# Designs tried in a protein design chat: VH-VL binders against CheF taxis protein family member MJ1615. Part 33

Target 1, 255 residues: CheF taxis protein family member MJ1615, of Methanocaldococcus jannaschii (q59010)
Amino acid sequence: MIDKSSEIARFSGKGILITPKTLEKPLLKWEKLEIILYKDKIVFEFVDKTIEVGVEDIEDVGAELPKKVIDIAKSTLEDITYHSSIIIKSKEFGNVMVGFAPETSIYGKAPIDNFLRKLFYILLNKKEVKILYNAGENSENTKWENGFLTFIKKRIKDGLVTKIEYRLVVEILDNEDSKIYDIFSNIKDVEIEEKDVDGEIEPVLKILQVKDGKDIISYLYTKDKKVRLFILRYMVILLDYKYIGILRYLQETVE
Below, E stands for the ipSAE of ESMFold2; O stands for the ipSAE of OpenDDE; V2 stands for 0.75 times the mean of E and O plus 0.25 times the DockQ between their complexes.

## First folded at step 12 (VH-VL; framework fv_acimtamig)

Design p1 (from j4 with heavy chain I101T; at its last look DockQ between E and O 0.63; V2 from the best seeds 0.00; counts 0 for: pae E 2.04 > 2)
Fold by OpenDDE, look of step 12:
Structure p1 (fold): chain C 255 residues (1-255), chain A 123 residues (1-123), chain B 106 residues (1-106)
Amino acid sequence: as target 1 above (255 residues)
Amino acid sequence: QVQLVQSGAEVKKPGESLKVSCKASGYTFTGYYMHWVRQAPGQGLEWMGIINPSGGKTYYAQKFQGRVTMTRDTSTSTVYMELSSLRSEDTAVYYCARGYTEDTYGLYYFDYWGQGTLVTVSS
Amino acid sequence: SYVLTQPSSVSVAPGQTATISCGGHNIGTKSVHWYQQRPGQSPVLVIYEDSERPSGIPERFSGSNSGNTATLTISGTQAMDEADYYCQVWESYTYVFGGGTKLTVL
């Protein structure tokens, strides 16, 4: 069990606080930033201020930075080739976006991705979902199963060492056995579709996978719209599924 | 098998520069970072810096900034480390060490090491 | 600067278990790696990511990491295990080594 007061992850680098008010400031700049993740909260430590919010106050991850922020970096010769963002609801500052970038670009996106993996773990782990697994277009007999999101370890040998990867899956607890649905691997396409979920029409994720040369379609439903968003962000950012239908959905959501 | 073969021992005077080479073989050279780590006699390991697979980016420990230069030659699968303005305190065994690339999970360790190059700085 | 603290020396009888500690602030949130360096030789990775063993490293080597202390454990210690051992982490875009521990097999 993780102590809520214990640090889970830390990102060190530079960041920028983005609000309508801060964007109007002539002295807005990228500055030193520490992001500290706990089980229940996330802390942004800037040079002159600290923002602390609950994990539940995280509204988005990986949203595109405003052009002005990019221009500021260019004007100050700040290397933000690799960057990301977290949008939060702050009691003190309102809705704010925090842009952040590594101290150096030497590692590419690795420092960001490493931190975001842990963030997504906190945001997605054990969230309740419903799933229609391997539901063909004509499978009238497929019923929604109740499950939860979980992360499993995958080991990949690479010469002298074994790489450990954590993969998001859906776990269903049956009376005696646990069932794992790996619906986030070998993805061909992801879309949003409206489906009947327990008598209500709801938007669900349609995930097309290719397994053994065959197409498999699964549907994933979450009650929480933010959880759905985070799943999509996870797929785009960490699974690199940036060329599938979920981008269209994300763009529409931001507009 | 992965091999990192370094250049031979050197004797330098204070104020001079050293340049150590590390020739890599047995793997895709352009797929991995390279690091330099030194060890003074009877002392521990000290990280000096890193160079990315393309050789286009480097990052040095603060202690060595301004004095150290790391380069790599893809055609010869060789990495170089140059240290200028040598001092007696720079007497050490210098190691090249391989680091990982293409890992989304950030493997920040050294899996293979060169045999080391002793550099002695004495007046 | 981030600092890793190791005991200067540890002694163990052959066949016994050797334990080497590596202390650091919130080190349990970091990945700790361990290197073995025999006299006159280059360092060798023996544990990575807290508890993983590279190919070729004996099973008697194990690692753990929690809280403020990482630990390298060598069960059934052999004479060949006599060496200096270094822990290492990544912190603030630098690579930090412990001061090293000399393991003596009595």
Scores: ipSAE 0.657, ipTM 0.857, lowest interface PAE 0.9, mean pLDDT 91
Fold by ESMFold2, look of step 12:
Structure p1 (fold): chain C 255 residues (1-255), chain A 123 residues (1-123), chain B 106 residues (1-106)
Amino acid sequence: as target 1 above (255 residues)
Amino acid sequence: QVQLVQSGAEVKKPGESLKVSCKASGYTFTGYYMHWVRQAPGQGLEWMGIINPSGGKTYYAQKFQGRVTMTRDTSTSTVYMELSSLRSEDTAVYYCARGYTEDTYGLYYFDYWGQGTLVTVSS
Amino acid sequence: SYVLTQPSSVSVAPGQTATISCGGHNIGTKSVHWYQQRPGQSPVLVIYEDSERPSGIPERFSGSNSGNTATLTISGTQAMDEADYYCQVWESYTYVFGGGTKLTVL
């Protein structure tokens, strides 16, 4: 009997384990998969094997599937109209990709997105960042603020329905006062720029927002390159910013 | 004003098929999912399946797979549910129910229900 | 398959607060919805997304969800609240209902 009391989220559907060696196997196929997310680990339950890694060993989310994997779905009449992937660093296998798709496409991408929202929460919540908010193109006299990525609950009216939405923001902790920078809404452009961060030249995200017809330019620094990747993936996958700035190129990275 | 109006009560014999209609009005028909839920006399609610009126794709509860067919006619804003090989256990009130569609957050509940259609399966 | 457990009945006096539980493994990680069904009538959504109230549902209806239990609360109960109440979740591509709770107002 499996104890599921600490389980954060579960995705049930179809999956495929992808490595260079696996891609050469004649028996490679999409099969039943359960993905179980915990606070500290993620578990992939295939028919004949289970793969468990810590969340720190997740390397990417949403990288495009290889063409051969898509062709296998066609040849076996598996519906993978909506699909995604997770790349993990496994001690047993090295870096591997797990492709996954819902059992049915009738719910659209919602089953994937519902699971990935919980995953991005684990990957991004409370991660330390530095920010220059609304600093403009010339930010030489602006001081970096220390903050954390966090998710805020928003109640959004859409006709007769109230939607409960969790949105990524940057929180600045000052002694008695905290403030929230909503830098992931109304994005017009995203680029990576080299910038001086506390005396060292570092890659940072340059985020252009447009509010009330005015440009707002902010810079976001994350020390961890994976956190930066996950922010970009979050914007593409869950916020649908696919075709702005550097985000249009992320679906081509599989490493 | 959203309305879901179902076809009238039916009496069937074991082995026959039933077909219940559900006419939608007061909203964009193809903008919401439609579900079928049944309730045997004195019993609880049982989900049977879902149809997307935009395109007609369906997904059925495993219990009914192979016996149920859901279709729609977009020109009349009507969904249909057909259940074949009827048994006495299929005696129930059959409801259509509207489901909200949402790309970012799947809202998985029924906000409006038809009036119900009693189908009695007896000799 | 995922199971939701409700008490078969709850009785309250008029004006008192009724609570109806819905038990499920890790139900606190799921969105819970509640329906009212009066005798001979269709179900009506009274709570969605754990605690949100549709337009036209009285403020005396409220909901909560944490851990393994979701709860529908009706304060100031009235005779018209006498009905069956069902909780519901979506799990693994299917819609799952609790067995229903008959609320009696005496």
Scores: ipSAE 0.626, ipTM 0.832, lowest interface PAE 2.0, mean pLDDT 88
ESMFold2 (binder alone), look of step 12: mean pLDDT 93; pTM 0.949

Design p2 (from j4 with heavy chain I101T T104S; at its last look DockQ between E and O 0.69; V2 from the best seeds 0.67)
Fold by OpenDDE, look of step 12:
Structure p2 (fold): chain C 255 residues (1-255), chain A 123 residues (1-123), chain B 106 residues (1-106)
Amino acid sequence: as target 1 above (255 residues)
Amino acid sequence: QVQLVQSGAEVKKPGESLKVSCKASGYTFTGYYMHWVRQAPGQGLEWMGIINPSGGKTYYAQKFQGRVTMTRDTSTSTVYMELSSLRSEDTAVYYCARGYTEDSYGLYYFDYWGQGTLVTVSS
Amino acid sequence: SYVLTQPSSVSVAPGQTATISCGGHNIGTKSVHWYQQRPGQSPVLVIYEDSERPSGIPERFSGSNSGNTATLTISGTQAMDEADYYCQVWESYTYVFGGGTKLTVL
């Protein structure tokens, strides 16, 4: 068990605190920022202030920065070629967006992605979901299965070294055997569709995969809208999924 | 196999500049970062800086900022490190080392090293 | 600045297990890499990402990392293992090396 007080991950770089109030501030600038992730909380350490919120207070990850913030960076010659954001609900500041960028762009988005991988782990790991796996052929006979999101390690050899990849999957625990559904690989399309889930019409993720030249359709349901959002953000940010369907949904969610 | 072959030993005087080359082979040159690490006699390893695969970006350790310049030539698969305003303390074996890192993975280590180049700075 | 602390020297008899520590604040949250440097030779990566072995590195080499200490373990130490060993991490866009440990095989 990870001690709640133990640091899980840290991002070092620069950041900007974005609120309606700060956006009106003439001296708003990108400044030194440390983001520290724990199991139960996330801490943003700026030069002159510290914001601490629970993990449950994270509202979004990877939302687009306001144009004004980008313009500020340009005006101050700050290199934010690679950046991301975290939206949090703070008791002190209300809804706050924290934009953050690496100290240097030499590594591209790697410093961001590395941190976000751990963040998404905290946000998504062990979350309960329902799944209709490979429902395309016999959708009428397919029943929702109860499972949870989990991350599995994949090893890929590359020369002298082995790359370790963590991949999000759905795990079903049956009395005797665990089943793993890899529904986040070889994705052709992702959409939101309304389906009957245990007698209620609910929005679900429709995931189209291509395996062995065949299309496989799976549906994923979660009760928590934030979890659904985080799954989508995960797909876009870490799986580099850029299909129109998911992007449109994200846009609508932010509006 | 991956090979990093460095230029030969050099003797310099204080105030001069050194330029060490590192020729890479056996892999896609433009796919990997390159680092320079030095080691003073009887001392440990000291990271100097990094150059990205395209050669368009560098990042240097604070200690060497203003004195070090790293470049790379894709046509010859060669990386260069120049250190100016040499001091006696700059006497060291200088290593080029291939960096293993990707945007999606934080693999920040050195998997291949050159044979090293001894640079002696003496009056 | 982030600092990695290693013992200056470790001695082991042939066939025994050598343990080299690398101390750093919250180092357990970082990926630790280890390099072997034999006299007059270039460093060689022997462990990466705490416990992974590159191809060609003997299985007797292993690594662990937790809390404030990373550890390189060499089981069944051989004469050829006599070398300097350096731990390394990435911190704040800098590559940080430990001071190195001289392993002597008695």
Scores: ipSAE 0.679, ipTM 0.863, lowest interface PAE 0.9, mean pLDDT 91
Fold by ESMFold2, look of step 12:
Structure p2 (fold): chain C 255 residues (1-255), chain A 123 residues (1-123), chain B 106 residues (1-106)
Amino acid sequence: as target 1 above (255 residues)
Amino acid sequence: QVQLVQSGAEVKKPGESLKVSCKASGYTFTGYYMHWVRQAPGQGLEWMGIINPSGGKTYYAQKFQGRVTMTRDTSTSTVYMELSSLRSEDTAVYYCARGYTEDSYGLYYFDYWGQGTLVTVSS
Amino acid sequence: SYVLTQPSSVSVAPGQTATISCGGHNIGTKSVHWYQQRPGQSPVLVIYEDSERPSGIPERFSGSNSGNTATLTISGTQAMDEADYYCQVWESYTYVFGGGTKLTVL
């Protein structure tokens, strides 16, 4: 039923397959890699190996690469100034990390970010959430709203050119008109907090925004902890929120 | 106002090298990429390569790998393109074109172009 | 190597709508940019990011991109629009142009 021939995105560059076993090999090296994204699966094509998993088996994006893997690039004069990773769960190998880098660094992060933008769309779009928008520090008397994650097109003027951005937002379930909460802009702090969500104590994201000098505190609940991780990764990687609140623990180390 | 001013037309013999200059003005030179694109008479546009004037890093189309060299001089805001081992099929108008830097969502296009430099390769 | 296919020419009467196609495998997943080159002149960007218009480009220029085809549309075509038009994408670290389309305004 699923159209597996409909390629959504492709990353071409160099990559490395990281498992405990591959880290022990004396000839571990970076090699040519194609990463191909479909709506329901992701495919990693190495020189002589292909790994395919469903998108539900993606466990993390942008986790720190092991130092040995970076050192191998340096010893072989590979330029991996810009790099990232995807962790997948495979039946035959358990958790596997795929490190990847663009063929050339001249375009900066853009080749990576362009691919990851499509990946985060797949991982986050239409995921159900509950939200307390602008509820303040003492929100016990406020009712949770049911919604879902979605992406909206935004035009960002930069001199004479308009940049096109697809920005993650929360859309409220409504029988007539949708309501959009832009809770991922102007973020000054992010923490995880336990909170009563419709009768159950659950971990939620506490997001502090500052708009026009005013504090806006919102709480975002996701039932799936993996969706919560992907939201945090999206904020760090694509929205460039680096060292605020809990995001400081999701930074990729560079040397 | 952004301007890209190229060196004048040249006539070359097969086996020689050409070197075209592109002087930029009206913007921060190191804040934008520079590209070279050529157009043979009566034919379409062909991308040759890119240079980042900040640091001088380059990337060339495979067709020209080994024959093309792009350099820049930040003190004069000038980019140079050199093509060696010329053949008659290298006869073309050579353009420099400005591109946006690595911080973009798909700004992989050319917003300003030089006036073009005709290089004729004939015996 | 990625290929963009354009018709060699398109002819329209003044005031009519011109449509110039740019074909490519999965081009709808890529950002498509368009250039106008008048006779004897340098190319000029007229559409970027599929459908965005740079400052100074008339509103009669528009673009779309879906499936395997991107399209440049010029409504109310004028004599000054007579030019060659090129589509362009970025693919695998390189910049790829279509073969160009000569627009004739009769």
Scores: ipSAE 0.653, ipTM 0.839, lowest interface PAE 1.7, mean pLDDT 88
ESMFold2 (binder alone), look of step 12: mean pLDDT 93; pTM 0.948

Design p3 (from k3 with heavy chain I101T; at its last look DockQ between E and O 0.55; V2 from the best seeds 0.65)
Fold by OpenDDE, look of step 12:
Structure p3 (fold): chain C 255 residues (1-255), chain A 123 residues (1-123), chain B 106 residues (1-106)
Amino acid sequence: as target 1 above (255 residues)
Amino acid sequence: QVQLVQSGAEVKKPGESLKVSCKASGYTFTGYYMHWVRQAPGQGLEWMGIINPSGGKTYYAQKFQGRVTMTRDTSTSTVYMELSSLRSEDTAVYYCARGYTEETYGLYYFDYWGQGTLVTVSS
Amino acid sequence: SYVLTQPSSVSVAPGQTATISCGGHNIGTKSVHWYQQRPGQSPVLVIYEDSERPSGIPERFSGSNSGNTATLTISGTQAMDEADYYCQVWESYTYVFGGGTKLTVL
C-alpha cells in the first residue's frame, strides 16, 4: 500500500503557469518547476509559488500549449522542444494550465513520458469500465462485461538488461479467476461510437486491433468522461497513437 | 558483443587539453547515448557528461561546463571527450559508458563501460 | 546537490551475506543502480532499477530500495566478490554516484 503521503513521482525542469491573467503579463516566463506526484494529490512547486491540488482536480493531461506560451519561449530562448501540460482546477487560481518541459532536451520526451506514465497510473488504475471484447463477429450475442483498468508488466530484453514496461489493460474478474483483455496493443483504429450500454445509449471507445493477422473490434465504456479523456491521452502520449479521429474528439472535449 | 575501446594513457601538463576517444562496436551506435565518467586515483566515480545518439546534443556536469566538449563520429562509431585547461586535479582514469536508447524510457544507468584511459596531469 | 552516502568499507567471511547500504534523501522514490569495480578494472553493472539483475550477474546479487536507503545484498559471498561497489541515481539531470564501499572478503 502506497502511503498517501509518500512521493510517487517527481518531474524536474521548467514550467509556466497559464491563466487568463498570466497570459497578459509582460514578464511571463518559463521558470524552474518541480512537479511532485502523490497518490492523492499533485504539487507544482515554482520559485515563488506552490500549487497543490487533488488528483481528482486534474482536468486534462497533454493538452496543447497556447501559441503565446510558445512565442514566449522563443523570445526568451527557452528550449521547450519537448513539453507537455497539465490542466488543473485550483481553489486558489481557478482553472489553470501548467506547461512543463525538461531542463534539457537531450533526453527527448523521456523525462516527460516517465513522469506521465506514473501520472496515468494514478489516474487510470482500477477505474471501472465495461467492455465488449472481440465483438466484431458475434456482436449480437456479446454482452458487456464489467471490469477495471489495470497495468501489467511487460518485459523487453535489451542486451544485458530487461526493460520493464507497464501496459494498460482491462481486467475482468470472473469468480476466482481474472481475465485480461489487452485492448491497447496493436491498435489500428480508435473511434467514438454510440452504443447501448445497459439500456442507455452512451458514447464508447471503439478499438480496432490487429491480432494474428485478424481484425478485432472491442468496445470500451466508462461512465466517467474524464477517465475516457485520460485513456485517449494515454494512447496519444504514451502509445504514440495519433489517429485523426481521437484527436478531433480530444479537441472537442477541451473546448 | 558490445565493446567500448578507449584510447591509450596520456601525460599532460597543466593548462593543456586532453582528448580521449571511445570506439564502440557490437551494437547500433546511433541508437545509444554515451557518457563520460572519471575516477581520480583512490577516489570514487564522477559523472562528466552525456552525448545523445545523434551527437547533436550534450549535457555536462556543472563542474565541467566550459571546459569539456563531447563529440561523436557516426562514420567511425567513435565518441570523443575533450577537457581543456587541465589541472593536477584532473588526473584520473576516464571512462566512456553507454547509456539508454531514445526508443526506451527510464534507463538512467550505464550498462557497458570502456576499459578506461589514464590521464596524468603533472608539471 | 543530491548526495549518496555509502559506508567506506564492509567485511564479510566467505559464504556469509554482505550488505552494502546507500543512503539518500527519499532514495526510495528513485531508481538505484549498483556497480562493481574490481581492482584495476572498469565498473560493471550488477543491479539496475533497485532490484533487477543484468544477464551474467550471479543470483547471489540482489538489491532493494525503500525510504532513505537502498541496499545491495550479496549472499554466499565469494572471494571474487571483493571489490568496490558504487550506488548511482539520476537526479536533476545529473548522474550521482555514492562514495563507494570496499567489500573485503576475509
Scores: ipSAE 0.732, ipTM 0.877, lowest interface PAE 0.8, mean pLDDT 91
Fold by ESMFold2, look of step 12:
Structure p3 (fold): chain C 255 residues (1-255), chain A 123 residues (1-123), chain B 106 residues (1-106)
Amino acid sequence: as target 1 above (255 residues)
Amino acid sequence: QVQLVQSGAEVKKPGESLKVSCKASGYTFTGYYMHWVRQAPGQGLEWMGIINPSGGKTYYAQKFQGRVTMTRDTSTSTVYMELSSLRSEDTAVYYCARGYTEETYGLYYFDYWGQGTLVTVSS
Amino acid sequence: SYVLTQPSSVSVAPGQTATISCGGHNIGTKSVHWYQQRPGQSPVLVIYEDSERPSGIPERFSGSNSGNTATLTISGTQAMDEADYYCQVWESYTYVFGGGTKLTVL
């Protein structure tokens, strides 16, 4: 580990550190914040304090901020139209929340979303999963396939502008015959269901897609429940799946 | 066809204010950001700030904070830039430039520029 | 604040390939845009998003971006390419230009 210049992404803006202790203090304030993402760690640089944790200590992304914290931002005439949060695990205080917002709302959600795309890549890429793709409601005779989450590059033309988009997919790499399952597009419903996964009853994601007018039901198993949470957050935050199934309860911002 | 037409050249004295207009045509005025960029004689380009014509929200480069004001009139598709407390180093060509809007990925470049407005500040 | 470094000038013979560099810390993680400014004229966008050409820009203009250096390349350089060239990025809510490079065609 020789090269310390391996910064992957940076968010600049305003931030606030939220713990039970800080929430009770009379001088709770938003201040300048830099968030720096590395392959193995994330750093929060406040004006007078720096917090560094390993990426394994990230517990949640996009959890709703307390009303008091939002009201403080409004009272100080800060631009709080767009905001997000990261929850990290602290040895001293347990979980702590870092609220953050762009310096200005003039660029919309793009400053937040660009940073979060890099963060979700770190949190989700190469994570092991098991999948029953297009198994339908009667999936008793279908064998779970071992795979992993990965991102594929797509070149999208929007009028005269070309965009490069990275899409989360499931890749099956058994022997010589790899497959790509795009289960994160055209989603009509998402639920959690108990299902037999290679002999054990486990919670899995049930994902209903509509492709070419046909319903496709797939089941996705993740052993690590944080990975399952990050998948759900990714769908809500970056894929903008609103108010379907269990995703109704994971909205970052309510308008 | 997209056009950005700016007001004419100005001669100012130190301490005065300048106000340059930029009239847009050939596109939906409120669908794109407008920027102001200046260029001192023989020097490079310097970004001054941005306005969203849809709501009038602005963001200014730190160097100009407190001296610059950007406004728009949606009924005439016109953006204005005012720079107060002028100094001789404010002598420059002032450009308006259209910024492409993409709130999902952020496309941060200028695709069309006005013809420029020379402002000379001399004592 | 963030700084972009360009050479002051580049000279090439007609028909040769010109390369104009734009240096910046971690610039390879950013989207780089390039503008051409002929004497007495407004800037014109020639490359956006590192390597994409707007409509009407000849294919002899190309761009790349990796590591700490972005590069504008003009193949088959013509007298009409003689101009100032600026690189630009967005960083921390601001638009940052390089200092400009004067391309001279012998």
Scores: ipSAE 0.636, ipTM 0.846, lowest interface PAE 1.6, mean pLDDT 88
ESMFold2 (binder alone), look of step 12: mean pLDDT 93; pTM 0.954

